# VHH binders against Triacylglycerol lipase 1 (LIP1): the designs that were tried, part 39

Target 1, 373 residues: Triacylglycerol lipase 1 (LIP1), of Arabidopsis thaliana (Mouse-ear cress) (q71dj5)
Amino acid sequence: SHLLHGSPVNSLCADLIHPANYSCTEHSIQTKDGYILALQRVASLGPRLQSGPPVLLQHGLFMAGDVWFLNSPKESLGFILADHGFDVWVGNVRGTRYSYGHVTLSDTDKEFWDWSWQDLAMYDLAEMIQYLYSISNSKIFLVGHSQGTIMSFAALTQPHVAEMVEAAALLCPISYLDHVTAPLVERMVFMHLDQMVVALGLHQINFRSDMLVKLVDSLCEGHMDCTDFLTSITGTNCCFNASKIEYYLDYEPHPSSVKNIRHLFQMIRKGTFAQYDYGYFKNLRTYGLSKPPEFILSHIPASLPMWMGYGGTDGLADVTDVEHTLAELPSSPELLYLEDYGHIDFVLGSSAKEDVYKHMIQFFRAKVKSSSW
Below, E stands for the ipSAE of ESMFold2; O stands for the ipSAE of OpenDDE; V2 stands for 0.75 times the mean of E and O plus 0.25 times the DockQ between their complexes.

## First folded at step 22 (VHH; framework vhh_etentamig_d1)

Design X5 (from W1 with S35N Y101E; at its last look DockQ between E and O 0.59; V2 from the best seeds 0.55)
Fold by OpenDDE, look of step 22:
Parts: C-alpha cells; structure tokens; sequence
Structure X5 (fold): chain B 373 residues (1-373), chain A 120 residues (1-120)
C-alpha cells in the first residue's frame, strides 16, 4: 500500500523554516503522471501583514527547496522574499527527498526514475504554477535557478502556463549548454558517464551512493584535480562560504534521474533546447519525427517580463549560451551580470542579498500593479 | 491625523532636474514604506518609486529607472525624489503615498500632490 503519505516524511518547514522563526505550511499536489510533490508556503512573522503576490521558487539540479533557506534569514532568498511581503512558495521536484511520493510507484522502481527535466517542466512546474494560481487567484512570480530555469523556459513556451505568470526571474539562466566549461562536467560528458551509469543498472543519480562516488573518483584519477569538487562541477564561486560546506551537505545534494542527466548531456553535446532524444526510431514512434521537437523560446510571450542574473565564472551557464538564449527570446530581459559570480553564488553566496536579490526584488516590485490609488 | 505634503514641483526644461520633497506627519514615518506616484493629464495614475522603512531598499518603475532617485530622512520625516534627465512624458502631478500595514501597494494616505511640468 503505497501510503499516500499526506505528510511528507521529511519536512522542509520543520527542517529549516520553523527553526528560523518563520511561518511555514506543507502542501502536496499530484502531477498528471502520478507523482506527489511537496510545496511549502513561507511567511514572515513580522508585525506587518504580508499580502504580497505569490512567488514560486524553483530549485536546480541535485537540489531541492531547501537550497533557498540554507543560509541565515538575511542571506537566504526564501527568507528575504518573505520579509519583503511576498507570498513565498517553494517547489520540490520529483525525486528530491521532499518529493518521493507516487500513486503507484516507489523510489525503488526503475519506472519512478523514468523522467527528465522536460517532465519536470511540463508536469511538476506547470502544475505547481497552476496550483498557486488557483489558490492565490493571482498571477505568480517565478524564480528559477539553473535547471529551474531550464524548466521555466520550457514551461513558459506553453501559453496556458505563461498566462499564469506575472514575471520571471532566472538565476543562472540555461536553455543551452553546449558551451559548458565546468571541467568535471566536460569530463563526464566526454567519458559518457551517462552510459556508464546505465551499464551499472542505475536509474537514479544519488551522490550519497558509494557506487556513484567511486565512479566519479575514477573520472578524477590522473585526469583532473577533483579536490575542489564544487569548482569542478560548477566553476569558480567567489562568495560561497566554504566553511559551511559540511552544513550544506546535511541537506544537499538531492537525487535526480539518470534519464535527466542523459537529457542534459544531450543538450551539451547537441547544443539544442529540445525534448528528450530517444534515437531515430523511438523518436518516430514517440514524436512522429526523427528528431525530438525543440522548445521554441520565441513562443514565450514577448510581454512576459523577465529578469536574468548570470555570472562570468559560471561553468554551467556560460555567457555565450546565455547570449544565445537572449538572442532567441522575443523579449528584452532585464539583466544583471556579475563578472565574479559563479553558479552557486546566486543561491548560496553570502553577499547575494546585496549583489543579486535586491535587484530581483526591485524588478518584481516594478511589475506589481498598484490598485490602491 | 496623517498628513503628507509634497513640494518642489515646477516648470523645467527637458534634460533638467528637480527634487521633490514630502513632509510627513501624524504617524511614525520610520515604520512605513513610502512611495511616489504620478498622474499625467488624461492618463491614469502611475507608480513611480518606492522605498522601504529603513531606506535600504529602493524601487523604481522602468520608465524612471536610472533617472530618478528616491530617498528618505527618517529623522526629518521627509521623503525625497531626485529627478534627473527629465522628459516631457514625466509631466504629471506627483504624489507622496504612504503604505498601510500591509506591504505591496496598499496606500492608505496620499498627499495633495505637486505639479511637475517638463516643457521646452
């Protein structure tokens, strides 16, 4: 009996939000393909009534909603937004420790892990947006980081999703990955790590697995310095507090699927923003086309306000790829470029409040329609 | 009684500068977000700029970003708007607006306004 655990076994509210003295409620939604996702609603306990617009925070790869709350309330975007009166909602995509539920499958079933970021976009994110929209009866502000931005771009190509979004803020925006520079990522792609893990019979990527650790170690032997693992995966981070790594490791990383990694590797190898490539024959059967359909960025409404924060030392969201994204968008996003910022700095940087989040909040504030005259 | 009194408006040439002031009384000024809003002739009201209670966060409409600067002096109960590089389209009555107990755009009080005319 797959216990539809009404209450997630792991509670982000209990883990990080309540201890920080913020209000937090746990919510659950079911996706069309049967996954049970956890959302958290976070509010400040300050003296003022917080009745601001809803904002959905969408985390990146190997992360969960916890990433928005891992630093102090003065440094974490989730808390900062709450203090500024936003109705803060936190998404947790399938496969994360906060969203392990499925109506018929368990996390030990290979079928449970048969998804990629396109599924996260078309099901998880889309349904979270719809849920928020239905509850708030208001368009939502969307914040994404890394893979969260991939999902956002994909989801926003759908008119029915885009119409529910007031504005989007994208941290480390990714729709193209073919200019990735993170050394270990390049090595993994070069060595076809995705095929290796498949050969090992793995369906999920879990860094807490001994097998995966061994595999990664093997990639590092004699080829590159993996002593600074974070830098090797994300590029250099300027403002990341390395002394907190042990603390971060209590919460991060979260699992993802092998299929998702394969899809991301397809993006890297092909330089495309498209649905999952099953190969020639399966594509014909699945899509009616020999190649997978592309997500068309120009299908995102030009009227949808966008803000993008990106960094010069980001090994994943390379400036060249970001420029490619910008060239294909029909709108002109507001841009914050920080030359010294890396991939993780935008979510866990100690100075991100001043360098990033103030600008994001400025952007959101400017988009709020004032009805009180 | 809450009172907001705007001043500093006037006639200015395009490219010119003005500094608006809003004198606040009747409430604890330092506890509230303050805003500037404007209404041009024949147009609806437009939000221009906002500032949090401490002055740490400032907000601007896209139309004035980079040209206008909002500030406050809590010791003087005064809100300011420095307007640079003024354009004809900036012509409007500018109002000082106080946010209520809720955040995000609920104004419970507004001043009488001050007229800014940008014309050659």
Amino acid sequence: as target 1 above (373 residues)
Amino acid sequence: EVQLLESGGGLVQPGGSLRLSCAASGFTFSDYYMNWVRQAPGKGPEWVSGIDDSGDYTYYADSVKGRFTISRDNSKNTLYLQMNSLRAEDTAVYYCAKEGETLWGEFDHRGQGTLVTVSS
Scores: ipSAE 0.364, ipTM 0.742, lowest interface PAE 1.7, mean pLDDT 91
Fold by ESMFold2, look of step 22:
Order: sequence, then C-alpha cells, then structure tokens
Structure X5 (fold): chain B 373 residues (1-373), chain A 120 residues (1-120)
Amino acid sequence: as target 1 above (373 residues)
Amino acid sequence: EVQLLESGGGLVQPGGSLRLSCAASGFTFSDYYMNWVRQAPGKGPEWVSGIDDSGDYTYYADSVKGRFTISRDNSKNTLYLQMNSLRAEDTAVYYCAKEGETLWGEFDHRGQGTLVTVSS
C-alpha cells in the first residue's frame, strides 16, 4: 500500500528542494520545553542573487514544511518566494516527521505528545521567529496556513513576538471554528471521537501508523475516491490536480497529538478561541479561573500589517468565522476572497501563483518599500 | 548613461487626474523594476509605487493605493503613473527611479522630476 509506515524520508532539502535546483540548508532549534525542531532555509540561484527579507512559512494541521514545495517551482509558494528574492525559512512543528526529537523523550512516550496548538504558538512558532530574528537582525515576514494561522494569531498577542514581525499573510485564517461545515469533521465532533481515542489510550494521531495505514488503504483502494474523502474533511477544492494525490501521500500527512485534536474539537463545540479546557476544577487549579483564558485578538498590535486569503468553499475556515475574526482584530487586514477556493487550494492549487501568491508578494514588497522610507 | 525623463506634471484641481510619463534610455528597460518617488516642498522623499520588469507585479504605498495606477510599456521604454482623485497632499515633484541589479537593493538612478500641484 502507498501509505506504509516507515517510508524513507531523507530530508526536505534533499528530497524536494535540491532536486529543483534551489539552495537549501537544514537547521535545528531546541524549544524551552525540550523539543528539537527542524527548519529549512531556501534561496533561489536565479539571476538576482541578493537575498531579501526573511519569510517564515508555517504549515497547518497534519502537514509539514514539505507542503510548500510539492508542486513545480512555478506553482509552489516556497519556490515562488525564493524566486522573488526572499530569504525563505520553513518551519516544522513538534511531532511532524521532520521534528520528531526531544532532549529526553521518545516519540513513543505519552509525555512527548502532551501539547496542543497553544504550545505550538507559544514555543514552536515564537521560538522559530526569535531564531530567524537573531540570524537576520531584521523583522520577519510570517506566512501561515490553517493551524499555522491560529498559531500566528495566538503568538502575535504577545508583544515580544509581535515586535519581531514586519507583516503577516494568513491563508485560510482561523481563530473561531463555530461554523465548520466539513461533513466528516462535524460527524467526528458530534460523536465525540476525540474522547474515544483518549479512552483507547492513544496519544498521537499518526496516519502512517500500521493501524491508520490499513484504514486509509481500505478507504482509498476499494471503497471511495480519495478526492471524495478529502472533500469530506476540508470541503470542496476546485483547483489542485487530483491525479497527484498519491504523490502527495508520499510526504503528507504528518502526525499530531491527540490533545491538539481535543483542543480543536473544544473550539468547534464551544465556539471559543481560548486555552485548553481541562474542566472546571482543573481550570481553576491551572489558570485560577473556572474557564480557560481566551486569546484576545485586539491585543495584536493595530500597527501590524496583515493580509488574508480565504475561500468560499473552505469547509474548515468558514467565511462566517473569518468575518468574526475580522470584527475582533484591531487592524483592517488586506483581504483576498476567492469564492471557488477550498482549504487545500491555497497551498496546492495549480493556479495559486496568479490567484493568491501574486497578491501576497505585492503586499509584502509594498510593506518593505514603505518601511524603508 | 542611464537617462530618465519625466513629463506630464501640471496644475490640477482637487479630485482631478494626471498621467505622468517617464522616458527611459541607456539601459535595457525591460530588465529592471521601476518606481515612482515624490518629494513635497520642504519634505523628505516618499516612495509612491513600483512595478516589476514585466509589469505583472505592481506595488503601492498605502497613501495612494486605489487612486494611482503604475504601468509600463516595454516596447516604448516608458513608465507611467495614472493619478486619479488627486488631493492637496499629493502636491510634490515626482521622480522616476530605476532599481539596480538586486531585487531588494536601493535605487541606482532617478530622473529630474516633474512637478504636480493640486490646488483650488
């Protein structure tokens, strides 16, 4: 089967970036809570050689840094940014196959998986931003997709992080999940699948594990079109090449923690943008409050330029929830709404260079020019 | 020798329009990003707009976005700035500026400028 556990993965630079004739170096950081995270630094070898400002690419749930390079150099955001002279940095959060290490824990230990997206925001993303800021001695441009956007919103409420960021571009932005419309996601939330997984003693969601490989192989090989399955978990995607799905599955998906899934399901059920809800008494012990503290979008500096791209058929980042987020932001982000775009089209769409990335790059370059004068 | 010659400036009432041109010579125009910079009397220079070598990517300062349109005609070696909905604060000398060999480097040449005056 094509979703086998233990498929060879050398490194992102070697597998996807060097073969495309781009410069790429592998980097590692250690978070304060001991996780070893991989980053890649990517640059073009084109006719104009001086690097522009640093840009950090932050992937979404069940993805990793490979997503930015899975299509051709003319279609993939990571390559396109490099061709425009950006100093491209690729982040890989804890638990992905590129960032599976810890100073004392193994990925088979339950403690390795005791985190949610709030830890990804406050440790992984914040410390990646700090690392880039230290190396470049300049503010960074931040790009997030899906879970990468909720991580960005949460991290940017922290003044010391926001001070290191020049501008943010958010693809399929989420902070609220009240109106998720993806049918299989709604069903899993309604049936409390997250609680069942905990009751079975599972701590990670790893689609390349022996159990999940068997399930996915059964669904894809004989029971449903993989496109129909993807639609059920993300909504309709208009614009990526479905014949490439088996190729994409050589790299994606990547693992995440069960606690992270539980946190996201809490947000769907309760309509909150908040820290993890441990329940009344443990919340009181942990936070000093009966309910988890909310992340306050108005704490993001009004002066921080923001750009957002979102789609009309996205079953995860629903338009209604995006509008809720916009109403709470202190800034007025520049917006790109694409009626026919779905969740995956923003990272894998074959026309996304013209439809999405051109506008993002125009936004970034204008901010650099304006700040230089 | 790089030469950049701006034209099209003049006196216009608020809400009016002007179209600036910049005739370029002495380099391969189609290989370089081009920009407009303005300088109001007694003030420092301010970046206004930029355009890539093919004309596909355009960039605007917040103060002019939605009102000004940059364009180029590589067959005529000419850069343009269409200025609509002009305001008194747009009064300035407007300069055509050439970027250098690096995408993120400084401008290496500018023209003599053309004066735009927006006044009742």
Scores: ipSAE 0.713, ipTM 0.904, lowest interface PAE 1.3, mean pLDDT 89
ESMFold2 (binder alone), look of step 22: mean pLDDT 85; pTM 0.870

Design X6 (from W1 with Y32H S35D; at its last look DockQ between E and O 0.17; V2 from the best seeds 0.00; counts 0 for: pae O 2.9 > 2, placed apart)
Fold by OpenDDE, look of step 22:
Structure X6 (fold): chain B 373 residues (1-373), chain A 120 residues (1-120)
Amino acid sequence: as target 1 above (373 residues)
Amino acid sequence: EVQLLESGGGLVQPGGSLRLSCAASGFTFSDHYMDWVRQAPGKGPEWVSGIDDSGDYTYYADSVKGRFTISRDNSKNTLYLQMNSLRAEDTAVYYCAKEGYTLWGEFDHRGQGTLVTVSS
């Protein structure tokens, strides 16, 4: 069910959008598995009513919809798209500070955190797309970053979802992770951090937790330089304004589930783009197969226009993995490769407007139907 | 003052070709994305083509893809649109636009336009 709600306790509109002098409305939807998700609709303030096509922004891991608005209106993709006349919608996946609701569960319940990016794709993103489609009576432009792209790839393998999408722009596209180069991520995987957190009885990953901070610190002791934490987990960023880190930390990071981390680690270890691996016996019970089913990229319609922006210093979306994704896609995405760009540069880079978003916008313009002008 | 001056429009038969030019002044041309937009009588503005500052990336509306070619000469502060295989539906006033184009048909800066008429 889709519900229009007033101002939630945590409001992205109030936090970042209204202060920037943009129009913003809060929406909520309920997923099939009972989660209440927050959506924001953002528009430029002006004499004209926005009539542009809908764009859904899907954030990555440990982020929320706020990431699209953390820089100035001239630098943030959310504001930039609004200024260009798009009907901007912001998604917030379950477990983020803007989407903490569930019909029966609370965030203190372990069951609340029993999900992975598969669930985010099949429920959260799919239902957000459907909601937008129903309201706008128009196909949706989809923008994803990092995990947002994982979700997008997975969701778009579903014909009923793909038919509602006009075009997709993927920043730091990920469907494979087996060539990740981020040092701390590699270390975490090597040390089986996912098992460690489970052993500690954790169900969520919250970087604001003292326990998790201690755990991360332990990984850094004697093994690597963790002074630049961001670089250690994402790779080098060229255009990230480090002076704004404190400001960013007021909003980021957001929580995720331990199961989601485990699933991502499975991707890294196995080099697969597949559903969650429960092990041999549970897979048989859950899937009827000893191995989890794969998401087949070739099931994405070849006719679906895609644009991808990716960088040479991205420690998560490695070029080798991106090439693997491209080889399996039935389409030929439009590509923007930036040799010096890293993972975070695509969403928080100070020069991203000129280097990335203008290209994305041109791509979208090319795909807008004449009747929409 | 930013100035954009379009030229090259005219009457052409279906299947014919035209080359439009846009002379830019009053700003650093080489630092800006440029677009071609057209407006047919009784219709709203339609985005036609775009090019980045360096000319490395070009974009086209589906309606003109394969027929039109956008280019630029930064040394001459000039934007071009080569239009081939023209159709009746291409009839419009063509504008060059500096950064600032919106889907609402607003432009930070555009020229007066040049009329292209495709008719037998």
Scores: ipSAE 0.026, ipTM 0.546, lowest interface PAE 2.9, mean pLDDT 90
Fold by ESMFold2, look of step 22:
Structure X6 (fold): chain B 373 residues (1-373), chain A 120 residues (1-120)
Amino acid sequence: as target 1 above (373 residues)
Amino acid sequence: EVQLLESGGGLVQPGGSLRLSCAASGFTFSDHYMDWVRQAPGKGPEWVSGIDDSGDYTYYADSVKGRFTISRDNSKNTLYLQMNSLRAEDTAVYYCAKEGYTLWGEFDHRGQGTLVTVSS
């Protein structure tokens, strides 16, 4: 399999949103630990539009805010929400092409990459929510996909964050990962790919690099069939337009840190939903405990409305792990199960407007109407 | 002028069904979102259900979801509410409500209401 080298990045507004005739402004925030994160604010230009409630879109692993706008305005969630009058905000976590800055560090410094998804939850997502809450003067609606959902679960265990959120819609939700079925992912975990990349001296995972592409190809050769690479890393996807793959590769994938991948692999191996495991002695120094603290799903307020969409062929957010998450939540989320949907179909599926997004928008609007009375 | 006329209310036993209708006139019905709102004796108004201009998107309060179905017929300028599995707590005056032109505005008109009583 051959991944494209990175393209020069214009702003997301300029690349995808202004050409579609939507309003878009570029914003940035600085996290408490110094990362400079890009956000975009998107709205429709229609005459019926009054600024509606704010919605924050939080992408998953190896993605960024572009994922919400890669299909047509009639198919892409970001455009569809804007057309329904939502005040759409797009988050981009540290290390993605849109959020590649730091106040003192360069992306060539190993310290720039010293983070995992727990930092994305506690800094990036929490501070983006705070920013939106402060400027909109209202609670926000939160949408997450994949890694964006584990970030959301972790952030929402904090009362001050949960108080700023009106409702959450979680696509392909993860908190436990011990039933991942995607065969290349299973092989990467079994072969300790996370240790291999450390041995190569890498601090970031960038699938646009020749080194990572060759390493992934070697895991396939003589061991498994990877001619359908997307299926091998996500499970079967029924419903996106495969003729657009070259176009999608102009924008994705985006980098992440080696530490983040190591943290996710710990969760797959151990079946945990917990902070990073540094090993016995460093855990004691870091946490005051020999084992990393767990995130407790029941600390999420029972009153916080949640909606979850998940698929029967998703090789990453397996239905067994979703059921485990549901058993530990203090509330009963509204559920949408689509037997034929895979991991990518929820964000790039050509029929996802009718199959998924319509139900999400119905959920959100009902929560707005109910809270007004 | 805008006119909204509800009908179909009455007395029904628990577990029964009713269908409410709302005849609309004085505006372009197909350009507006529509809602049902109810007010039980001694209580404040409660939003029940809503529907977009084409009838494609429907919205329900948690208390009625799965039991009530909102619909519209734009060729007849009529809004409907099918109420199934009725309970005593559904007893209220039900109002048809028109949303304004903008998507996130408040209601600008409602009808006189129709009384639904759920009692043994």
Scores: ipSAE 0.792, ipTM 0.930, lowest interface PAE 1.0, mean pLDDT 91
ESMFold2 (binder alone), look of step 22: mean pLDDT 83; pTM 0.845

## First folded at step 23 (VHH; framework vhh_etentamig_d1)

Design Y1 (from X2 with Y33W; at its last look DockQ between E and O 0.32; V2 from the best seeds 0.00; counts 0 for: pae O 2.4 > 2)
Fold by OpenDDE, look of step 23:
Structure Y1 (fold): chain B 373 residues (1-373), chain A 120 residues (1-120)
Amino acid sequence: as target 1 above (373 residues)
Amino acid sequence: EVQLLESGGGLVQPGGSLRLSCAASGFTFSDYWMNWVRQAPGKGPEWVSGIDDSGDYTYYADSVKGRFTISRDNSKNTLYLQMNSLRAEDTAVYYCAKEGHTLWGEFDHRGQGTLVTVSS
C-alpha cells in the first residue's frame, strides 16, 4: 500500500498552516523506490462546504512545501489558493525535512541520496499525482516552481501521468539551463563544485552544515561579492522582502542530493533536457545508449493547457532558455512575462498576489467546466 | 428565498458605457462568489465576469477584458458591472449569477436579467 498512516516527525501543518488558522491534514505516501513522502492537504476555514478541484504544489531546489506558506495568508500562494476554494495539496520531495523517510534506508546511508530530479519526476511527482487523482477522482491542477517545473515537464512526457492532469501552471519554467546567468551558479559550475563535494565524500547538499558553508565561502574568496547570497544564486529579485530573510532561514533551505546537483550541472554544461549522464560506459549499461535519453517536450500532449510565469531578471530560468522550451512544446502556453521579476519573486514576492497569482487563478478557473446554468 | 435583481440595462451607442447593478437578498451575500453571465439572441449563455466573496479577485472573459469591471459592495449586498467601450457584440441579456458552496462554475441562482442593447 502506498498509503501510510501516522504523524510525521516534522509537520508543515503544525509549523505554518494551523498557526495561520487554516485546516491542514498530513498524508504520507510511499514511492516505488521506497521513499516516504509527506503531503499536506490545506483548506480554508471559510464558508465553502466543499473544496474545488485539486491543485498540487511542487516546490523547487533546496526548498520544501513550506515555501508556499512563508508569507502572510494574503501573500502566500498556498493560502490564496485555499481561500479560492481549491483543494490544495502540498508536495515535499525526498530529502526535505518533511520527507526524510525510506522503508529500508537511513539518511546516513549514501544510497538514500542516490537520486536526481529525474527520480523526483518519475517517482515522487508521479506518485503524488496518482495519489491525488485516486482520492479526488478528478484530474488535478499542477503548480510547479523552478525544479518543480523541471519535474513537471519530465513527468508530463509520460502519457499515464499527463492524462491525470487538468492543467499546469509553471513558475520560472525550466527544461533548459545552458543560459543561466546567476554568478555564483556559474562559478560553482566552472569550479566543478560537484566534483569537489564528491571528493569530500558528501552525498547530500545541506547548507546548514558547516562544511558546505566553508566551501561556499571559499568560492567567494577573491572572486566575487557574495554578501548578497540570494542574488548571487538566483539573480536580482525586485519584490523580495529582505527584512524577512532571517525568518525564511528558519525554514529554508532544505537538503538535496549531490547527484541531483550534478544532474543540474549537466543541464547547464550540455544544454540538454535528458536523463542523468553516467558517462559513456555506464550509459551503455544503464540505457543501452552512449548518451542518456532525452525527455521529449513534444511528447507532452498538445491538449494539456499550460500557463507559464517567468521574469526578466531570473538568473536561473533565463528568457532564452524559456523561449527554447516554448519552441519545443506542442502547445501554446498562456504566458505571463514580468520584466523586473526574479526567480524568488514568484514564490516569496510581496506583490506576487496581484502580479502573478491572480493571473494563474484566472487560468485555472477558465479550465473548470461549468455544469449548471 | 434567494433573490437577485438586475438593473441598469438599456440602449447605448457603440463606444458608450453602462453600469449594471444586481441587488441580492435572501442569503449572506459576502459569503459567495458572484458572476455576470450574458445571453445574446440565438446564442448560448456566456460567462462574462466573476468576483470572489471579498472582492479581492476579479476575473473576466477575454471578450470583455480591459473594457468591463466587476465589483461588489458587501455592505449593500450589491454586485456591479461597469461596461465601457461597448460593442454591438455585447448586446445581450445580462444575468447576475450566484455560485453555490459546492463546485466552481455552478450557479444555484440567477436573476431575471437586464437587457443591454448596443446599436447605432
Scores: ipSAE 0.251, ipTM 0.659, lowest interface PAE 2.4, mean pLDDT 91
Fold by ESMFold2, look of step 23:
Structure Y1 (fold): chain B 373 residues (1-373), chain A 120 residues (1-120)
Amino acid sequence: as target 1 above (373 residues)
Amino acid sequence: EVQLLESGGGLVQPGGSLRLSCAASGFTFSDYWMNWVRQAPGKGPEWVSGIDDSGDYTYYADSVKGRFTISRDNSKNTLYLQMNSLRAEDTAVYYCAKEGHTLWGEFDHRGQGTLVTVSS
């Protein structure tokens, strides 16, 4: 059972998962700050018992849970995990099309959008993990992509959260953004697009908006080629099926808050992995400190197994920043580096089952077996 | 009725290599995931490695990853474990273990084992 205030007519289960002949149930949770979040529980309908461990799939920025199911069952991580007997759970953070409800606020209220990825980590992700842990009475496996990875790093610095996680697999991991190379992102940060959007009175970023598209286009004039928008914001992607882009656009992108974009731009400008910087006086009122508290990667338990997949052409999760993250982690994650893979290839690549997901599943299964003995 | 017969154990010096085999009968071998489990003297059992029904997915305990290679030949109903760079800590009885019909269930059968001793 779920309680969805303003539920969509079509659901992720109905749109993508039931038609593929998989079991799917819709669930909801209410965060402590009142957001109604959708989760989906997915399993194979095969004749063998499906009693594997729970795995939570946490999407990235401007995505939602649909990303894990947009390709065929032989190509999509969500289906592939279900076929391997995992108890697959799909998380959808606040503000996405599946999780647009709140107990008192409407998505037209500016207060509905008063959050950043730190709130996604400390409320959305942490409470989804708690929910899964409570249902299964066992530790959960965590998969994150992009923003889902910074959320995971931040949440896992909290001992209470980390104790509920058996292992984490992080695709395109980010915590520092010192070396972002995606050209339109660099231009947007240089031109202070985040401040321009606030000055226009916007509180959400929705790429289905004509106003936002026109603003972005004006930043490209005479400086760069923005006709391939995806490449300009992520870097080169080798391996997803470009003929399916119109199909993907029926589902992606999803909205996020202006404050979240501002937070990410703070990180790019300042080179920090920290909570939102409100400025001196509001930081003092909010945090009791003049500067925002930092997240300390070495507070993640050294005993927590981690696996990471990252790509050589990723313009957002740059290899230099990934190496910085690895140097600060207390453990040595198992690594998969794919020289030709870009940011989107890890979730939508047609060859990702063999190149990426096989290795992730081997890692997870080994951790289950090792923990049982 | 299910029978699993391990062979290939013996005495080997540290740094040496050994190849274990497991002959399977009494079930459709190609339908089941297979594993190696070991038990050192005076210790509890330890999972070593596993392989899916087609041989496409392989898994290793951290203690053996990079040194051991699991494989199978479904036409000969045989499971293998190639053990390289052996250490004294690898001394154990090695068992071939069959998974049940559930993907995440307990092993439902194992053999009598083959002893591997790594010492000088």
Scores: ipSAE 0.645, ipTM 0.881, lowest interface PAE 1.6, mean pLDDT 90
ESMFold2 (binder alone), look of step 23: mean pLDDT 83; pTM 0.849

